VHH binders against DNA primase DnaG (dnaG). Designs and how they scored, part 15

Target 1, 371 residues: DNA primase DnaG (dnaG), of Nanoarchaeum equitans (q74mb1)
Amino acid sequence: MAKFAPVQYKYIIKAEFEIDGIVDREDIIGAIFGQTEGLLGMELDLRELQKQGKLGRIEVEYKRVGNKTIGTITIPTSLKAVETSLIAAAIETVDRVGPAKARFRVKEIVDVRSSKREYIRNRAKELFVQLLSKTAPDIEELRRELEEAYYSKQLIEYGEEKLPAGPLVEKSDEIILVEGRADVVNLVKHGILNVLGMNGINIPKSVVELSKRKKVTLFIDGDRGGELVLRNLLAAGADIDYVAVAPPGREVEELTNKEILKALKSKIPLEQYIKNLRISINNDENKEKYKELLSKVFDTKKAIVFDEQFNIIDEKPLEEIDKLPSAYGIAIDKILDNETYAKIKGKYQLILALDSNVNAQERVITLKDIQ
Key: E = the ipSAE of ESMFold2; O = the ipSAE of ESMFold2 at other seeds; V2 = 0.75 times the mean of E and O plus 0.25 times the DockQ between their complexes.

## First folded at step 5 (VHH; framework vhh_lunsekimig_d3)

Design B38 (from A3 with Y100W; at its last look DockQ between E and O 0.51; V2 from the best seeds 0.00; counts 0 for: pae E 3.9 > 2)
Fold by ESMFold2 at other seeds, look of step 6:
Structure B38 (fold): chain B 371 residues (1-371), chain A 122 residues (1-122)
Amino acid sequence: as target 1 above (371 residues)
Amino acid sequence: EVQLVESGGGVVQPGGSLRLSCAASGFSFSSYYLYWYRQAAGIERELIASISRGGETNYVDSVKGRFTISRDNSENTMYLQMNSLRAEDTGLYYCAAKSWTYGKNPQLYEYWGQGTLVTVSS
């Protein structure tokens, strides 16, 4: 079976070297592979990249001058600009060829496809200077920093609030709405250009207005924080058409290309998402415990606090709700309003109430949720 | 047990020729860069000729055209053919073998002979 389709190279790394001795060609090539091994992780290992056809044949041209070997190397790559720049920087760490001391210096990175050759050369030089700081951070973190810097330059600002956005947000009939800047960067990195970010849980007016003009898919994290974002949007009057959810426990900003596409393909209408939330509560193994606790406070004008095993710890009239201790949860014989929430905010992980007209940070379960 | 043994040194008249040999035991020359060094009285040891694993040679200017380094990996031996000898060629001649490992713990391996005396005199 065929191994790969024919490879089209995107960049050529050109480097110069000076070696304090006479050495064989295979030792020059061997030093490049051997001294970069492990510096960039398995994903960017030069031997592996060459086996995959993502690095071309390393061409070496040299001459002897006295007791020195001087010359150039040329390395074609089909990798993106960021990865090519990292490889180029790693080559400059090669300081020995065979038994001889050596010095390598990248002269340029040439864009074989585009007239943007000058930009890449200047950018690679800037990134390499940052590496010379004698800082040895985790290579994976350095890769993320380089990617963020590159893709952040492709973002535009949207609205009075100067929201982070992909370049196609105005032209598209549909937008993908995400919580923050890091989410926008990640989606743009993976080719999703009709994306708009918000400033945390503060819903911008520009987002609400845009939602009335365009079809909106809200793409949320796979945790409870994503539900909070949706509730805030609906309370502000935003017109959300679909919801896409990151895998359980994952954030949108960290998703791979495959996970992003799968989540967006699996988007569901808002109405269906809300129904699924109610069904999930009904299947919660502790649902009967919630009913029992809420029934105990119903029509009593009291609040009770309980532990993780749902044992009652303390009970007081609603007028004294601020005097109850912190605990796993609290059940109240009242609609959760702003005044009551101010008195219990941050003291509990779970709030059971008759109904709610506030967007609490904690999980709130009401009579409607368990009927 | 790793050993380099030079031979072929001796007394020779100016304009004469001499052939030095360096034989290795306990390891193979095939993976090593090979060198001849010379040390005259009161002077630091000087590299005069080298030959790579692939046979590429290099010489200092003072011996270029007069000395020839060669290697025979099948006999595990290196040679230095010295022609048109001069009085200033007098000294101790050392052979050396050097190799570099790149793996997890990179390091330079080098071995030296004890030296063979070459005297160019009347």
Scores: ipSAE 0.320, ipTM 0.777, lowest interface PAE 3.9, mean pLDDT 83
Fold by ESMFold2-Fast, scan of step 5:
Structure B38 (fold): chain B 371 residues (1-371), chain A 122 residues (1-122)
Amino acid sequence: as target 1 above (371 residues)
Amino acid sequence: EVQLVESGGGVVQPGGSLRLSCAASGFSFSSYYLYWYRQAAGIERELIASISRGGETNYVDSVKGRFTISRDNSENTMYLQMNSLRAEDTGLYYCAAKSWTYGKNPQLYEYWGQGTLVTVSS
């Protein structure tokens, strides 16, 4: 264990994965090493780092659920916080394991001695407050904490899986189904009491059973991950009636009351949602417009932003891409990489690029897609 | 010329058994991961069983305990033994062989069969 001792490692990267297929441990590890090659430069090559003992062995735990492989990976590292974060982000770019579509998301980066530091931080705060007085120095902060506790107390646990739910989930004829606990808390906080969470991407048996006797609206984030959640629900046998979508780049857990009500009022029948999604992928009427915009930006070293009618509203050199206004879409004269995507994420509904190495939340059209 | 050829499909009654075979020509199975995929009407093609180079097997929950994947590298053939067949098992069955080299230029060697039809009906 000379290379494995916790004292030699500063951080542990923990990432969750969902793979749309049956794969083994070695397939997963191989995909991580192979698809991250060259992304961070030679000095942060994962194979070399592991060979030098700076990166520990990748541990994989997984379960088979229907036609999917879901689980976690754990990667110890002795690198600094910045290098560890870069490696964690690179792992999120792994979008395939063999022939199967895959999604990796970093759940946390654990500081190996964080528990002791957390105790010191919390205890020091307690002692400091005790020294000052029993009278609270920040009454408004305490008020917010009480409000959060109150809304959390209104949640119930539903089914054998103890899923987070609003208090009216059993009494209501209609259920709003969301991915996680944070989504449930946000909806309950805004008066939506018939909400049920799935505790992430795994489809609980209780959700499938409930969906057969209730009218279900699936409320998903404004990213492409929502399609995968829907596919998994339908594959598990859930009866979904409507789909509501958060604004592009927005997550249900962060929506305001106005945004929640607007999304729910704009819910569409499942059949129509699937039809619209298939049309947007396979039969794009705007193919000639995409071709025209990519042609205009090609070999200019610029980015062009455009409206819903495909009229150019602004353009700037790629170096100033972050200074472009939010709009319907953007066309860039480069391969869409993680660095560029970080600068434009959430600002556009459509991204046109020469090619893409990113699993973006927005619709991405490349030269390959329009040939 | 490399190819995979499936055989053994057919019509069978619920509760019956079938054994599918997948034979390779033009290359050796010994360095490949081997897979069985199923495509049912109205459903996307799904992976149902896999076998590693070392013989480790994996199955989707719906077939676990009923289906058995195996490989014979000396005969350059893999099999899918299907027992206790159900109506839901009806579909087009594809075999696949895949090998990855992981490094600066990762290469995927991937071969597919043309599919064999399995129909479970009375």
Scores: ipSAE 0.000, ipTM 0.105, lowest interface PAE 24.7, mean pLDDT 78
Fold by ESMFold2, look of step 6:
Structure B38 (fold): chain B 371 residues (1-371), chain A 122 residues (1-122)
Amino acid sequence: as target 1 above (371 residues)
Amino acid sequence: EVQLVESGGGVVQPGGSLRLSCAASGFSFSSYYLYWYRQAAGIERELIASISRGGETNYVDSVKGRFTISRDNSENTMYLQMNSLRAEDTGLYYCAAKSWTYGKNPQLYEYWGQGTLVTVSS
């Protein structure tokens, strides 16, 4: 057997090709580098990866069959499975070698260090990623999706709600609680194994029960704020000890290892977080404008939409709330409920209401919030 | 301007030999794949021989062993030595040169000669 994988390589890409003409070896290699240039971004450019020693020498074996060149290429790589599969998929886009039309197909990706049983799964994911790469504009989003699929295998199901969890959630005295499955996958990917997800806005009974037995750190997104999620957890009787917040503008599911560790290191006791929320609202430079708008709509049975300068754009009776235009914000003379929210969802960035019993994606300020 | 000119055609008896030449001007042959095509009366051109930039040759079965393609990059000339000619070899012989650009969308450039007539008859 020939040795294609030095001790430092993890995978070997094997691809077949058919070329409608007689071509030189150098032109086959040149087409691979040329037609993949920039396709996967600069981090996965094949020429750069080879300069960095992360791709080995491309070996080409071929034969002449009539006026065609048929053969195989072999590419050793020290990259992880995700990056290796992306590179293999990119090679399948090569459609010309020198003067001739060409077709490339990846035959297999060999895992140098383990049996080939995992190859079938990696190939299936690679084909899916390849389709997304041709139709989707953002390669980083595709990398995240493939990594999610891979690390999902390491999750367990917790409780009768079958909540997504890391494998150490039951054994650990401390739990990191996150909003959903994507957050759990990202934390597990980065080695945080005592994590539990809640599958959306519903507060699972299993979460409440676990929180009474273990120390819980609630890890929330940086821009959403965790106010309503935390309020719902406390109303359900959960015992939350700490709050960690993702960096401004970042979601937990997208954080790097450094960002995760920094946020968890900077966690604060629940009492301090609640105090900071109350101080933040009291220090909002627009607090008096919120009061003015709520006062104007109070007991009128109307809704008022306003711009970023808090000038009133339009107003209508509550019965016609769905007929109001999109704007910076809306103030309503009622408690924000699911029926009303369904009619205004996504039309505004700020909602002023008498009270709220919904978990809105927009910022909601109520009479209770403005003191 | 770029130009390919064939020469060396003519009338020859069955079993005879001819040597065709294709001379290039305006570009260097060394970067090109080179080809001989043949067109019989009323039929589309067919590729009969090719030679790569590195000198690798290929032939269709009907001419293997009888025809030899070669190139002299210093003279900017390609040749086709045709031996053991048959009546079926009669036709108009064209030389072609092909090059391309590397990149995401490779562009193929091809140049053709005007042809030289070979007639094999008794």
Scores: ipSAE 0.328, ipTM 0.775, lowest interface PAE 3.9, mean pLDDT 82
ESMFold2 (binder alone), look of step 6: mean pLDDT 83; pTM 0.810

Design B44 (from A3 with Y102W)
Fold by ESMFold2-Fast, scan of step 5:
Structure B44 (fold): chain B 371 residues (1-371), chain A 122 residues (1-122)
Amino acid sequence: as target 1 above (371 residues)
Amino acid sequence: EVQLVESGGGVVQPGGSLRLSCAASGFSFSSYYLYWYRQAAGIERELIASISRGGETNYVDSVKGRFTISRDNSENTMYLQMNSLRAEDTGLYYCAAKSYTWGKNPQLYEYWGQGTLVTVSS
């Protein structure tokens, strides 16, 4: 029983003693039981209370000092405060241990509940301080740093920019291109040795050159931050064949072996990735407004200019498109060609057209994007 | 009109050679990646050769060393020189030109030829 459920003591009596003789623990305990017998009546007899489990085992700590025994006794009790106090007072009446003169004095009576409340207060304060002070190294961060140091020795430097790369980047006909050094380390750690990283978001000349002679898979983060990297690569003239995407909300540098292999097996051609992005544009909450504006200019041979709320500001025939003011957007009743684009470049954030044949930096939405 | 027109296909004996041409009209090759695809009966269309804007070439293993892709931007034409032809090279050959623009609205400009038949038989 007591082994599985601790006895619930309410108080602990602590008393000090001085005995003018050499005595043992058993002598002291015997004197306490013997000399208190009958003083408080049978209901509060210490031996009977211990037998009933209401009084705990008497603990004795002592030392010898010449011909004296000096120490403390500790008595746990489940009795009420009044009964506990009476027992404590009775213990002070013990004046002998065997033939030796003795003096017992109660030092304190500890309320077990008060001690537990004090522990909770102090422990809560300690835990709170631990939450605030992150002076101790983050174990996960430390683990990552040690792994980076270990696997970094397998990396080579590629090109004049000394880009982080796996050892097989030159020998392989296929390259996995990633944004940063941490991505390279993670892929090399998982056995992908034909990986090349860029130092941040700038597009190195070595990457563009290598992309022209290798089959390149761009491996980007699942939070779509990597789409900026793809945009910059294409603008720099890189020749990308496939795109692999990490699971949603996951970064390449933290992927498991299973996640890496699944993403690479699920790579799609660049052309399909671009088509999928176009489909995503079709799900824009403003799709109906794009349709309305394109419907308004369709077969009119005009261009209309509109504000951020899609309110029409001005309209002119296509031949006078240069005379339209700058605004949020423009919708034109024609295919966006180089001649037309030259007249409107830099004047609008959004261009709506029937179709497009130009490399525009502005957002261009066509009929095929919103059908 | 915007179009790609293939020519040079025909019947050839095993071990023979053919040169395919792909001529563009209505647009310029200079900013396009150029591709040759092949489709045999009952098989999906396969990319066999490509040439980048800078002239860098890629080939599938089955044609590497036997086929050579090239481009002439001034003539607005690309070529596929096919040597040491085998029976398994029989199929419809398509040329394609693709340009990727990123901007804020990603665009794929993609043009395809009608295909030219290459038959390798004796």
Scores: ipSAE 0.000, ipTM 0.303, lowest interface PAE 12.5, mean pLDDT 80

Design B46 (from A3 with G103S)
Fold by ESMFold2-Fast, scan of step 5:
Structure B46 (fold): chain B 371 residues (1-371), chain A 122 residues (1-122)
Amino acid sequence: as target 1 above (371 residues)
Amino acid sequence: EVQLVESGGGVVQPGGSLRLSCAASGFSFSSYYLYWYRQAAGIERELIASISRGGETNYVDSVKGRFTISRDNSENTMYLQMNSLRAEDTGLYYCAAKSYTYSKNPQLYEYWGQGTLVTVSS
């Protein structure tokens, strides 16, 4: 036994042959050595390379097909790529084995390291699949899937839009309004049967109509998306009474019974929710400057751009709003609508407006936010 | 580590030119509005140039036509090319990157450089 790594071949030459005669392994090997002798100079003589251990034993696999011998040869080499390629090309010049005509063609030269890397890739994939197939499914996900299938059968379709709803939506004087079907399923699963969901990009007319007849609690995710849903509902004319918010980073569809009940118990009146949004702005040390700029632009039909110190840089009539330079902020004497926003998007960090019906990427402060 | 580093400051004679650079590490400029501020002795720090996320520029009157702000998001660097320098341009020049979000809790993400000194004197 030795403690040093074995000498490895770097490449394996694989060639196909077809010989027009009945020949044996020794005939084929003899022809390869004999016909390549001297072609590549003394340093690349195949017999000498084999004696030196730089060329491995030539392996021959063949079959008889009528009066022909057809097969493959494999030649391991510890030589560099250039020398290996030269030897491979020399083998293709072998045109006879004994009295028989022969043709050799190199099919490939295998880099031994590439072969090992490919084996590792394929074997790792197989082992990974085995690991996944023997691992128990996520029991919580499986339970949610089965429960969702079961409780979805208890849902009704509400209104012309066939919205997902709990069975008590029409009979209850109060409803819980949520964004999607998965939210409805989760609430129904936890015994909240007066829940109505919304689907799609538009606020359903059935939701607006029902909101005028019922006490509505909007139950939203603990992210910015929920706040946008509320703004869209109000813009569509929905009558929302309370807002309940899931814990930060949590979605209604994934809440536990305890989390649902805590959120609903902590619901606040719509007016207080809006006031809390305004208070977060009112605690800004620059609130008086926002008021001043909005007061200056009010009823002027103009837009005013200002720097971060709230110094006015330029002003233009609203018709020329696209001619105003980029700056820290802009104050406009109108409701921020999609048309106006398209003209100023990406030019300012802060937008001051009389009101807004746009979900802007920028910080937007309105008259309502500072009153 | 989140950082802005200014370079290119120095001493220059009136009428000369300088190019300031501001390189960001630890965050991407692409979502930020970019600014150059100047603080002269006895004067409050003032905004002198800005460039929006879309590349639109703005300048204070005292530098219009002389200074040019630019941004290279691929190199995460912004520049201030200063031409026809005057004695009143002397000061510490700061770069800043700012981004705003509107939500229940409005947030300002704001990063500042350490400042680079520009001295215009004969």
Scores: ipSAE 0.000, ipTM 0.132, lowest interface PAE 19.2, mean pLDDT 79

